VH-VL binders against q95uq1. Designs and how they scored, part 35

Target 1, 197 residues: q95uq1
Amino acid sequence: MSDNHEEESNVPAYVPGKHVSVDQLKQQDAEDEALKRYKESLLGTGVHAPKDDPRKLVIKEMKIQIEGRPDTIYPLDTKELIKEMKTKPFVLKESCHYKITLTFNIQHDIVSGLKQTNTVYRKGIKVSTEKHMLGSFAPQALAHSVTNPRHGWEEAPSGMLARGSYTAKVVFTDDDNEEHLSVEYAFSIKSDWKSDD
Key: E = the ipSAE of ESMFold2; O = the ipSAE of OpenDDE; V2 = 0.75 times the mean of E and O plus 0.25 times the DockQ between their complexes.

## First folded at step 11 (VH-VL; framework fv_sonavibart)

Design X4 (at its last look DockQ between E and O 0.38; V2 from the best seeds 0.40)
Fold by ESMFold2, look of step 11:
Order: C-alpha cells, then structure tokens, then sequence
Structure X4 (fold): chain C 197 residues (1-197), chain A 124 residues (1-124), chain B 103 residues (1-103)
C-alpha cells in the first residue's frame, strides 16, 4: 500500500509513516531478523504458547519517547490495561520530536506482514489515517520491539487548529488480513507542557 | 434529563438573516463531553447537518461546506444557550431546523437529544 | 465523505411482524453507525448508537447489528407506536430514511 503518510489533513499522528519502498525494505529486514530469532528460540528453549490464549500477537507495552522529556510508558499486558488506555491520554507539545516503541510477544505461529493502521479523530470527525508496515515476526521467548520512526524523530504538528484533544484507533493486521490487536487511545496537542509532563 | 428548547421566528424574508436560539437545561453549553449542533430537514434534502460549536481550551466551530460562507453558530455561556445565524436566506433554506446535542462513543458522535424543531419558511 | 443508502425506502407491515431495515455505507465505517426514529411532527429520537448499543429508555424489541458496510435495524415484534420513519447516521451524514407503515 503506498499511503505511509497523513495526506488528508494537518492532524497529528504520533505513528510515523514511510514510503512504500522503505516499507518493503523494512519488511525484508524485519522478516530476516524474525526468522533468525524464531529459529534461535527453538534451539532447546522449549517455547510454549498458552493453550487458552489464541492470540498470535500479545502487546506488552507502548512507550512514547519525547526528545528532552521523560518517557511516557503504557503497560498493556492485560485486557484491562488495553481498555484503560483511552482514559489515560498523553500530551504532546506542538512541534515536539517524539518516537513510539511497541513491545510485544508472538506466539503459536509466525505473523507475516504485520501492518498498523492508525486513524485519528477530532470530536467524532476522522482527520487522518496512516499505515505502516512493521514486518514479519516469529514466536520466541524474548519480546519483539519496533520503534517508529526507525530513524530520527517524528514531529508533532503545531498551530491553533492543531491544538486540542484527539481520539484514535490503531489496528494491527497481517498479510492474511487477520486482525491481531485493536487499541483505542487519546492524546492532546498543547502549546506548553504541564508542570508535571 | 437534558432538554433543548428552541426559539426564533418561523418566517423570514429572502436575503434576510435567519436567527434561532437553543436553550439548554440539564447540561452546560461549555460541557467538555458534548458539542452543540444545528440540523435541518426538508423533503428535498432530508436531514442535513449544518454545523456545530464546542468548548475545550477555546470555542471551536465546524460548518457544513454547503453553508459555510453564510452560517455562524455562537454559544452564550451566561444564558446556557447557543444560536444559529444563517445569512442571505433563499426559499431553498425553508426547512424544519433542529438543535441537537452531540455526544461520543469515544471515536464516533451521535445526537442523543434534540430540540423540538422550528419550521422556518423563507417567503417573499 | 461516506454516503449512506437505506433499504427499503418504504414498507408496510402488520402488528407483530418482524421488520428489518438496512443501511449500507459506501465504504467501511466499522460499527460507527447510529439509528433514529422520527414520528410525524416530532424531532428524531435516538434508538441505537454504535451499531448495536440500545439507548436508555428504548424498548428491547429494537436491536441493531452489522459492521463494516452493512447495518441492520430490527424490530422484533412491530407495535402500533412504531409507525415512523427510521434514519441511519454516520458522522454528519444521514440516510434518506425508511418509512414504516401499518397495513
């Protein structure tokens, strides 16, 4: 899919977008690494997936790193924590530089061509959609980690129209169009940091 | 119980300004969980959203493209109401006008309370 | 922008019938669709939000289902007071309405 940037509005997305060719190269790199990790995890480790948990992708954490500020960390390793994320908005100062790291386990089988689709809303109005290819990941004991953007920083939008409160939904699907995870979350763009942000 | 009570003239001459007011009880026009909308209905166009106002750090307005050059929606926090002004009306603006409260199921907005409606006729 | 098409435009049914009204979106909207009832001379009244959530005070004979592009409002046993026009809504777009008449 060629759309790896927000082209419909100035509405912020904290999840970076990439060119199609860059996404394909990232998929190739991640796929090679994931296969290597998968094979290594089978060498006498005895990796065992829970029988009662059919999920192939189990999210553990989302970390928002803001240049020059303390990290914001969301533990997401329970259904309750995932649902609670929408009640715990994070703050981005306009024009700040940030990156997002997702930490997750893969169980049962390889997840090929994992893609995230992030849709941002402003009071019920869809203002942007961004898609990003994450790659392929094999089951292993160690959690996988993906940082967006892979290099450098993403910049939060700025201006009076950009400031405000936002809601969003991020969905993770694979090459078979199987949905592995859906998270609703909230954030705001402000002109200044709070005293404790 | 939230209630919306509309007021304003039902007859407006062409080229004049249509002006309606919606008084709110059981909620605040400055509520951070709601937006305040005007919607009209006619046989030819059905239900047609016109615009909204809502409060956060400041007041924000969103208007339908079809009327954006002629519409103004203003809140009045001291009277707990909001108004519609539609300039330069023509007979095509003849409709029943409703005010409505918008609330959200996190990502999606819906109109859970409506005013009683005001039939506005634009006639020469 | 997303267009909403309701079917049928009109129907006649008897008290006690199961009535089904459909709404189709021009592209996927997941479950972000809402249903309203409007009686003559009255404002619309919210029945169902988010495809399937019943609004407080709405009789349980009303139910909603669907996701993506195809959504359904069902009245399990039609009552005389259910004569009305029904509208679906997504974002700031309404369907054209379905008029339900008693035979």
Amino acid sequence: as target 1 above (197 residues)
Amino acid sequence: QVQLQQSGPGLVKPSQTLSLTCAISGDSVSSNSAAWNWIRQSPSRGLEWLGRTYSEDMWYNTYAVSVKSRITINPDTSKNQFSLQLNSVTPEDTAVYYCARETYDFLSGYFDYWGQGTMVTVSS
Amino acid sequence: DIQMTQSPSSLSASVGDRVTITCRASQSIDSYLHWYQQKPGKAPKLLIYAASSLQSGVPSRFSGSGSGTDFTLTISSLQPEDFATYYCQQSYTFGQGTKVEIK
Scores: ipSAE 0.490, ipTM 0.749, lowest interface PAE 1.8, mean pLDDT 84
Fold by OpenDDE, look of step 11:
Structure X4 (fold): chain C 197 residues (1-197), chain A 124 residues (1-124), chain B 103 residues (1-103)
Amino acid sequence: as target 1 above (197 residues)
Amino acid sequence: QVQLQQSGPGLVKPSQTLSLTCAISGDSVSSNSAAWNWIRQSPSRGLEWLGRTYSEDMWYNTYAVSVKSRITINPDTSKNQFSLQLNSVTPEDTAVYYCARETYDFLSGYFDYWGQGTMVTVSS
Amino acid sequence: DIQMTQSPSSLSASVGDRVTITCRASQSIDSYLHWYQQKPGKAPKLLIYAASSLQSGVPSRFSGSGSGTDFTLTISSLQPEDFATYYCQQSYTFGQGTKVEIK
């Protein structure tokens, strides 16, 4: 009579934190020095949101880091550059170790519960989907950077079936399922760095 | 310039196999940037995608659910062509059949080159 | 299954007219919308890919717009050769077509 105690993993219901606007944060009497520091850390001195850009999340850069190789950097501060990135696939050698860093600014308000969804396609077929909870981000003077994986490296797949051209889409969504950003990129998995497989 | 030339019978009896071939010129059936598709058109069903083949890896062959159990699309690298076989045809399979090249813009394929079409009638 | 609904199913227009055709997807998917032109007895011809990109050799009077579930094909000034049936396509699903006829 094995009592399979199904441990109800009380994963605390992620109560979406009340969207506290930056303005609300500014108005909160920081009687607590810790709160003041927190506000200062979040609101940074001199973070001016551009009046002509209503976006809350503005991507600046995508960086591909490959162990033992030079970084591939895609500037993404303009729509034209975002479009250009699509035409410039990066190469991953099979079994290489790599990570991707996205750099972005937050404007106007706190983006709560930011989630990154990465979908990879091959020949229009979804090969993989990865979801990463990034957390909450406030407007600050310095751009935010998110690296996936957060720790260590990801290994590029290997083998004949893995080799080839891929496309991918990265989507950033918040707790309200608002899409803040969508970025498309391309890459190839090759047997070596020089081979036109 | 890419050209697709279709061939095959225009009349097939019920329960028989519909067989069509699409010869490719100006591109290779083994192209890494393309997939090769069959699409049919009828007044009742409109344009209906049937399936695709990707010669480098048959794993990427995909078929419409409506014909999946009856359809086979195969590349022939030796002849630079691909074929359609549709088994156990019925009058509902009467349509103009097109082969088409599928190219990809990231998330989806579109058909940039088409064959001339083949009218296939399923009749006793 | 994704359904693509075009509107209108047919329209009559004159040379020089602005023509607008809409395509609505039953759901938003991670796929681009494409537009084709088909003339009687001919295969469909690609006009626009990825919602707004003009295929090489297609006149600039054709344009595409839209996102999510709602897309539009526009012919800014209809020419005699533009009388045809137009189809939208997303993934492997086609719209039912819009026939543009001469008035």
Scores: ipSAE 0.332, ipTM 0.735, lowest interface PAE 1.5, mean pLDDT 88
ESMFold2 (binder alone), look of step 11: mean pLDDT 90; pTM 0.938

Design X5 (at its last look DockQ between E and O 0.10; V2 from the best seeds 0.00; counts 0 for: pae E 13.1 > 2, placed apart)
Fold by ESMFold2, look of step 11:
Structure X5 (fold): chain C 197 residues (1-197), chain A 124 residues (1-124), chain B 103 residues (1-103)
Amino acid sequence: as target 1 above (197 residues)
Amino acid sequence: QVQLQQSGPGLVKPSQTLSLTCAISGDSVSSNSAAWNWIRQSPSRGLEWLGRTYSEDMWYNDYAVSVKSRITINPDTSKNQFSLQLNSVTPEDTAVYYCARETYDFLSGYFDYWGQGTMVTVSS
Amino acid sequence: DIQMTQSPSSLSASVGDRVTITCRASQSIDSYLHWYQQKPGKAPKLLIYDASSLQSGVPSRFSGSGSGTDFTLTISSLQPEDFATYYCQQSYTFGQGTKVEIK
């Protein structure tokens, strides 16, 4: 087993988020095999995606945060988990405040002008569509996260017509309208957290 | 076409239970595209929605806050009917009572078919 | 809670007149407003749903318009059978009614 991607370059790889301090980097420059190994591991996980996987965007997780309650987390890092998501609905109380965070990796090439379109259905009827511009994302080892809304909270619908079971589909497209990802999920709106009314 | 036919007594004594039924033809009480409602009308309050029953993954009921402690609406799938029970009535419950079919939808909620109405008087 | 206010409470009109009835919501309700006609001794009859959609079997002289908080029902040429009380409705709340009378 051999990999042609083993690099001995002294040029450090850029990673987002908190980076290594200047003092730590200077102490490990040039002659430090540990730093070389660290840089190679970052490149191997971010920019050397599987040859046969053509996807530019790979979903990892969907998290639902509800104000004053524990988070609900859906791991989505397999095809089976993505397919199962629609069968595991989460519950929103009427008028509760929530937000949704999607975590994903980008592989192969930059994705420019990524747009999220979320469509909500009730009994097969489209009841809302929201579009959000997310920006451009490069391949990297660390996953990207986007939270919707960016600021504050979204409010769940309320009223007697709003209660019931919903399905939804979130779709990611780029500036060329190429679809990169589609995930179906489910939720219900209830009058109280413990009510089945 | 869909028809709603009401039945039940028109005179009820105070503190007793008002009981009405609504028979459905041309549709099913268990239709997942409809909800089945009771609405009353009086000179002092006009048209007043009381509650509904409907079927999705299970049976659901929604009741107006003003009557929630006293009202029960039940479907009967074998007779294709639904009923109203209003407990502990007072003269303020005197009204014409209607059953009505609602097109059940998240964004809409209108009543396209109505029963003929039943005048209910609450007095001793 | 959303309150529905109809205007006027009553009006007097002649056959052939154009009649306009308004309904105002205390908060925005998009286009989810419905109109009913009721004659004495009869149940209400749906005329218009979702602000402007004409119910099957309703004469085309009836039309509805509006969105948000302000809605209108228009009868383009009043007929003898149109003398009735008209109600708007949103969700499970009805307006107080507008009585249209001959005079």
Scores: ipSAE 0.000, ipTM 0.493, lowest interface PAE 13.1, mean pLDDT 80
Fold by OpenDDE, look of step 11:
Structure X5 (fold): chain C 197 residues (1-197), chain A 124 residues (1-124), chain B 103 residues (1-103)
Amino acid sequence: as target 1 above (197 residues)
Amino acid sequence: QVQLQQSGPGLVKPSQTLSLTCAISGDSVSSNSAAWNWIRQSPSRGLEWLGRTYSEDMWYNDYAVSVKSRITINPDTSKNQFSLQLNSVTPEDTAVYYCARETYDFLSGYFDYWGQGTMVTVSS
Amino acid sequence: DIQMTQSPSSLSASVGDRVTITCRASQSIDSYLHWYQQKPGKAPKLLIYDASSLQSGVPSRFSGSGSGTDFTLTISSLQPEDFATYYCQQSYTFGQGTKVEIK
C-alpha cells in the first residue's frame, strides 16, 4: 500500500500585484527612506512621458548575441524600422549559442506582470512557443533590457531538419492580458556562417 | 500566371491507394517562397488540409495528423509537379481533392492558387 | 485542435445588401486569417489574406477585419456574382463555410 503522497507543490498562486499607478506611488507618503529610494528608483527623476505617445511600452532595440560572433542589432525606434527588420533575417549556425536582448522604455505607468511570448514559425507552421515572465517595469530614464535566456545561452537547433528559414513573433502582454507590443523577425539556421550566395 | 492542373482517377476501391498529380505552370515546385499542398473537401468534413511538400535546402513534408500514416506527397522536379498518395482508402476518403500553392506574407500561409479539383469516390 | 466557427452558416441577401460574415477561432492564435470564396463546382478563390489584405483582382467591396479570435468578412454591396460560399482559414484549419444565397 504505497501511500503516494502527492506532494501538492503549493506553487504560490502568482497573485498579480495590485496595479499601483505611478500617480498612486507618488502619493504614497514614503515614511520609509528605503521606500522613498525605491520609489525614486522606480519613478526616476524627471521621467516625462511623451504627451503624444499613449504607449506604455516602446521598443527601442533588438539585439542578437551569438557566442564568438559580432552582435546583430536591430534599431526599432520607428515603425519603419520595425517593418524593415522583417526583411533582414539574422543567421544562426546550427548548435551555436545565442541570446536575444530586447530594449524598451516604459511610459506613463507601471507595466505589471509583463510576459514575453515568443513563437517561431517555419513556413507558417508553429514550431515552438516560449513564454517568459519578465516582471513589472516602471517608467525610468534608462531603457529596460530583457535578455532571453536570462542566464546562459540558447543553443540553436542542429541537423538537416533544423536548417532553414524561420519567422517569429514576440508579444508582450501584462497581467491584464493587454498586448503592449508585437514584434516580428526572421532568421535562418544554417550549417555555417557563410551566406549561401 | 501560376496554374495548377490536376490529374488522376476519380474512382478508387476500398483499401487501395488514391493517387493524384498536380502539374505546376508559372512557378516551380522547388520555389523557396511557396509550399505545395493537398486539400480535400467533403460535405461531412468540409475543407480539410491533408499535407504539403516544399523545398528549402532539402525537401520537407508536413502531413495532417488525420492522414499522416497513409499519406505521401512527393515532388517531381523534372516534371514540375507534385503528387498525392493516400493508402488504404475508405469511403470516408471520398471527397473533392485540390492541390494548392501556399504562399506567405510573413508568419502565416494562405492558398493563392488552386487546382481545378478532382472528385475521388471510394467505392467497391 | 483549433476550430474555426463561421456565423451564420447560411444567409439570404439581395443585390446591394451589406453582408457580414463572422469567423471565430476556438483559440487565440495569430491574427493571420484568410478568406476564400467558392462557387459551385469550382475551387476556392482567395479573397482576403492576413485578415484585411485584399487579394489582387478582388473587388474593393470585399473587406476583412478582426483580431484575436474574432474576424469579419464584409461585402459592402452584394453583387450578383457574390452569391457563393465563403470560408475562413487560419493555419490549416478552415471554417465550415457561410453560404450566401439570393433572397
Scores: ipSAE 0.629, ipTM 0.814, lowest interface PAE 0.7, mean pLDDT 89
ESMFold2 (binder alone), look of step 11: mean pLDDT 91; pTM 0.942

Design X6 (at its last look DockQ between E and O 0.49; V2 from the best seeds 0.56)
Fold by OpenDDE, look of step 11:
Structure X6 (fold): chain C 197 residues (1-197), chain A 124 residues (1-124), chain B 103 residues (1-103)
Amino acid sequence: as target 1 above (197 residues)
Amino acid sequence: QVQLQQSGPGLVKPSQTLSLTCAISGDSVSSNSAAWNWIRQSPSRGLEWLGRTYSESEWYNDYAVSVKSRITINPDTSKNQFSLQLNSVTPEDTAVYYCARETYDFLSGYFDYWGQGTMVTVSS
Amino acid sequence: DIQMTQSPSSLSASVGDRVTITCRASQSIYDYLHWYQQKPGKAPKLLIYAASSLQSGVPSRFSGSGSGTDFTLTISSLQPEDFATYYCQQSYTFGQGTKVEIK
């Protein structure tokens, strides 16, 4: 009678913290100079939110890093570039090691509980969905960078069934399920870097 | 202009194999921008996607879970057509069967050309 | 399994009427929804793809809108030839259809 102790993985229910605005954070504990400096370090000095851009998350770049290969960089600072990316698929050799880095700015306010959902399609059929909790991000002078996987490399699928053309969508959502960004991209899995498979 | 012409028997006995063919004109079964689908329609089940075949570097097939164990969709490049085989049919397989071309808006597939449909009755 | 629910299942309208058909997906997995028209004894015909793109040769009185889980097909002024059954589709799932009948 093997007592299967179901280890209740007490993953503490992430209680979405009350959305505290940057302004509220600045006003809190104003008497504590150390805390003020800390907040300033987090929020940066002089981060002016563009008055004409209400977006809280602005993507700047997507970088595909492949072990032993040069990086593929997609500038995404304009809507046109985001659209153009769809027409420029990158290639993954089967069984290669790769990671994707997204660079973005946060504007106006803290984005809490940012989640990245990456869905991959093959000719309109969903083949995979990955969800990544990224965390909370505050406006700062330097762009934020998120790499998936966070540690190590992802291995590209291999085999006859894996080879082919794929499309994908990345969606960024916060704790309130507000969609801040969606980006679509394409890639192919090939047997060789030179092969027109 | 793309045209799909269906052919095959409209009557199949229970436990037998339903076989249909869809001839393509104005496009190639090997087109890398399309997939070739079978869809059926019945009053009880409505429009039901059954499966597809398409070519990239290789030939691929996707099948609906409901028929996956019984279905085969095969391309014939020499004749520019594709076929449906559905094994071990029952009266529940009675429907109008359509072949259709699937095209894509990046993430989403839609059916822009359809065959004329074939009524298939499964009856003793 | 994704379910597509159309509303209404049927409606009666007159020539010249504005007709609105809704389609709700059980899940917001795919961003795009497509609309088809089917007449008796005929195959479905593509009307709108990607929620709002009008298929070539389709009259401009047809329009599509929506996002997420809720989509709408609109016929601005119903014509005699528009009496048919309309279906939404997302991925490989079709709605149950909406029959537009003459009043």
Scores: ipSAE 0.630, ipTM 0.816, lowest interface PAE 0.7, mean pLDDT 89
Fold by ESMFold2, look of step 11:
Structure X6 (fold): chain C 197 residues (1-197), chain A 124 residues (1-124), chain B 103 residues (1-103)
Amino acid sequence: as target 1 above (197 residues)
Amino acid sequence: QVQLQQSGPGLVKPSQTLSLTCAISGDSVSSNSAAWNWIRQSPSRGLEWLGRTYSESEWYNDYAVSVKSRITINPDTSKNQFSLQLNSVTPEDTAVYYCARETYDFLSGYFDYWGQGTMVTVSS
Amino acid sequence: DIQMTQSPSSLSASVGDRVTITCRASQSIYDYLHWYQQKPGKAPKLLIYAASSLQSGVPSRFSGSGSGTDFTLTISSLQPEDFATYYCQQSYTFGQGTKVEIK
């Protein structure tokens, strides 16, 4: 479905000699552009590595999707935006269904065994640590996207003990234990979508 | 400036309940930016966190596993205080008990104001 | 679960000396480490939070450094009032203390 392999069945006739019709020239140019785009999609590895940015993983966006509610989208494509995320907490209603999608680019080299570690705190007390293996990713022009959970929805906890404000840190490491990204963020679990509950 | 003043008896017999109170001035026990803690210190165990209470629309408590079955920490908003009750004490509960205010560097909490300490001896 | 190892357990120093105390975590705790001073008969007093941030009212001769697993508290020129026991703290766990004594 994402591949552009097509067979051309209609090639304009070419007369002998040095003359080529305008239609033939446009067909050749179109094929050249299509082949160029096809080759670029196959040659994503390393070919687009920026010169002065040493990061192998460059986060672009975090999106919180809540069933039946508008999405919350955090652009994260600058250091400032990453640092500011903790000042813009999101709200989950208890028992709501949600999922989180991260969008990122890989540059310079393959990142092998990328793992996400998310640690959640409530006023300094660690309340959970979740680790997820994301996989290995090669440099390419198109961004990679990972969604947790991969299928369906996660359910927010409920009850008096679950309600409240939370802070968290998500860290991305590879098989060599190199840290590629760390993001601090905040959220709350409330009895209703309004913050005044 | 924030000050914490402790009160309560310093001698408790085994099997009885240890009861201490911490009075707060310069802040509110119901502040949503702080938590109110009890910490004890003995030569054999050093500094040991016991638990806390804090307010965020509701009142919440967190207790150390080692004492969770015996401890209660209660706020008193009318007196701007919070208390410690530790049931069924033994000589191993002999320590200096401190109350402390907890504040945060986003993910991590630290104790910026402490009470003066109460030496509690558990002995017959 | 994270163990904190504080060293040395005691040291002797003279007024004016540079003193360094270390705290080691069994796993990375980033910069979530705090330092306290305790004098005999007194409560602990916060000196440094978040590894290197100086608490208000604490003399500038105190400094903290480190990230990850290894942390240091430094007193650049020891004063008579600095003879005390020093503790590190991570989460709700304290180190065993380092007693700084008169040489």
Scores: ipSAE 0.528, ipTM 0.792, lowest interface PAE 1.9, mean pLDDT 85
ESMFold2 (binder alone), look of step 11: mean pLDDT 92; pTM 0.944

Design X7 (at its last look DockQ between E and O 0.52; V2 from the best seeds 0.62)
Fold by ESMFold2, look of step 11:
Structure X7 (fold): chain C 197 residues (1-197), chain A 124 residues (1-124), chain B 103 residues (1-103)
Amino acid sequence: as target 1 above (197 residues)
Amino acid sequence: QVQLQQSGPGLVKPSQTLSLTCAISGDSVSSNSAAWNWIRQSPSRGLEWLGRTYSEDMWYNDYAVSVKSRITINPDTSKNQFSLQLNSVTPEDTAVYYCAREVYDFLSGYFDYWGQGTMVTVSS
Amino acid sequence: DIQMTQSPSSLSASVGDRVTITCRASQSIDSYLHWYQQKPGKAPKLLIYAASSLQSGVPSRFSGSGSGTDFTLTISSLQPEDFATYYCQQSYTFGQGTKVEIK
């Protein structure tokens, strides 16, 4: 239970007003200013959101990390890039260890209970549906990152029936079942990396 | 122009094997962009998908759960054909049988070319 | 599994009428619904794929619409050759059909 949400506050976490001497006030002011600057850096100086963009969740990238291999990075910060993802499949070697990191901004309001539903198809036949709870996220200037699995690695399936080309759709919903994003993408499972190398 | 031409007997006795073939012209049974399906139609069941075969790095088959213990679909690359074998037939297998080419809108498959149909009656 | 229900089961219409046929899914299927026409003694013929994309060679009087759970096939001006049964398809499941009779 070590994971805990910070409460948002309009005011930094100190309260001036104690009766002290002028010399003590100068030293105390220096300490208070350093703490204030640190808190402002963490909080990002406020909530930033474009007025014309109603989205609460704005995806920035998806990164596939493969143990012992360079990362594969998909920038997703335009609708064209999101649509183009399906034309740029990634490759997993069977039995490889991987994890996926999503980077996104939250704007306007908190997104509570963000959930990822990933459905994988093989030539039109659904082969799996997997749901992951990502958590709740408040608006902030700096992007959020979530890595799945939270611990260790996921292992790609293996064997003759597992190898091949796959298509998929991932959908992001909140506790109210409101859809914030969907992405169609493609990947293949191969016995060796050398087909593209 | 893709065309699918079916052949096979129209009368099969109960407990025997129904065997049909589908000859392909204008495309290859080994095409990586298509899958090759058998679908049947009867008054009681309507249109019913039975299964498919397709090629990628190897040959794959998918069969409807209702017939998976009795069905085999095989490609024949030398003749550019694919076949249906349905074992241990009963009168409930009486239907018009179609072969069909399946193509995809990324996640979803649909059947753009169909064979002419073969009426198969299962009767003593 | 997702159940598909077509409506109506049959209808009679005059040449020139606007005809609508609906297909409803028990849960969302996005736009992954396809429409077929079948004339007596013939194989089904693809009309529309992905809810609204018209197949090559299909007359423009045919159109499809919808997403999610409710889908419609429309014939804007019924012709004598449009007497047929129409089927929707999602995944490897077909609707039960709608028979269109021309008066």
Scores: ipSAE 0.598, ipTM 0.819, lowest interface PAE 1.4, mean pLDDT 85
Fold by OpenDDE, look of step 11:
Structure X7 (fold): chain C 197 residues (1-197), chain A 124 residues (1-124), chain B 103 residues (1-103)
Amino acid sequence: as target 1 above (197 residues)
Amino acid sequence: QVQLQQSGPGLVKPSQTLSLTCAISGDSVSSNSAAWNWIRQSPSRGLEWLGRTYSEDMWYNDYAVSVKSRITINPDTSKNQFSLQLNSVTPEDTAVYYCAREVYDFLSGYFDYWGQGTMVTVSS
Amino acid sequence: DIQMTQSPSSLSASVGDRVTITCRASQSIDSYLHWYQQKPGKAPKLLIYAASSLQSGVPSRFSGSGSGTDFTLTISSLQPEDFATYYCQQSYTFGQGTKVEIK
C-alpha cells in the first residue's frame, strides 16, 4: 500500500502585483531610502515618455548570438525594418549554440509580468512554443535587454528532420494579457554555415 | 499559370486502396515556397485536409490525424506530380478529393490553386 | 482540435445587397484566416488570404476583416456571380460553409 503522497507542489499562485503606475510611484513619499533608490532605479532621471507614441513597449533590436560566430543584429526601430527582418533569415548550423537577445524600451508606465511567447513554424505548422516569464519592467533611460535562454546557450536541433526553413513569432504580453509587441522572423537550420545558395 | 490536373479512379471497393494523382504545371513539386496538399469534401465532414508533401533539404509529409495510419502522399519529381494513397477505405471515405497548392503568408498556409476535384465513391 | 464556425450557414440575398459572413475560431491561434468561394461542381477558389488580402483577380467588393477568433467576409454589393458557398480556413481547418442564395 504505497501511499503515493502526491506532493502538491504549492507553486505559490503568482499574485500579479498591483499595477502601480509610474505616477503613483512618484507620489509615494519615499521615506525609505531603499524605496527611493528603487524608485530612482525605476523612474530614472530624465525618462521622458514620447507624447506621440502611446506604446508601452518599443522594440529596438533583435540580436542572434551564435557561439563562435559573428552576431546577427536586426535593427527594429521602424516598421520598415521590422518588415525587412522577415526577408532576412538567419542561419543556424545544426547543433550550434545560440541565444536571442531582444532589446526594447519601456514607455509611460511599468509593464508588469511581461511574458515572451516564441512560436516556431515550419511551412505554417507550429513546431514549437516557448514561454518565458520576463518580469516587470519600468521606463528607464537605457533600453532593456532580454536574452533567451537567460543562462547558457540553446542548442539548435540536428538531423535531417531538423534542417530546413522556419518562421517564428515572438509575442510580448503582460499580466493583463495585453499584447504589447509581436515580431516575426525567419531562420534556417543547415548542416553547415555555407549558404547552399 | 499554375494548374493542377487530377487523375484516378472514381470507384473503390471497401478495404481497397484509393489512389489519385495530381499533375502540376506552371510550378514544381519540389518548390521550396509551396507544399502540395490533398483535401477532401463531403456533405458529412465538409472540407477536410488530409495531408501534404513538400521539399526542403529532404521530402517531408504531414498528415491529418484522422487518416494518418492509412494515408501516403508521394511526390514524383520526374513527372512533376504527387499522389495520394488511402488504404483500407470505407464508405466514410466517399468524397470529392482535391489536390491543392499551399503557399504561405509567412506564418500560415493557404491554398491558392486547386485541382478540378475527383469524386471517389467507396462502394461494394 | 480547432473548430471553425461560420454564421450564418445560409443566407438569401439580392443583387446589390451587402452580405456579411462571420467565421469564429474555437480558439485563437497564431495563424491567419483565409476565405474561399466555391460554386457547385467546382473546386474552392481563394478569395482572401491573411484575413484581409485580396487574391489577385478578386473583385474589390470582397473584403475581409477580423482578428483573434472573430473574422468577417464582406461583399459590399452582391453580384450575380457571387451566389456561391463561402468557406473560411485557418491552419488546416475549414468552416462548414455559408451558402449565399438568391432571394
Scores: ipSAE 0.710, ipTM 0.853, lowest interface PAE 0.6, mean pLDDT 90
ESMFold2 (binder alone), look of step 11: mean pLDDT 91; pTM 0.941

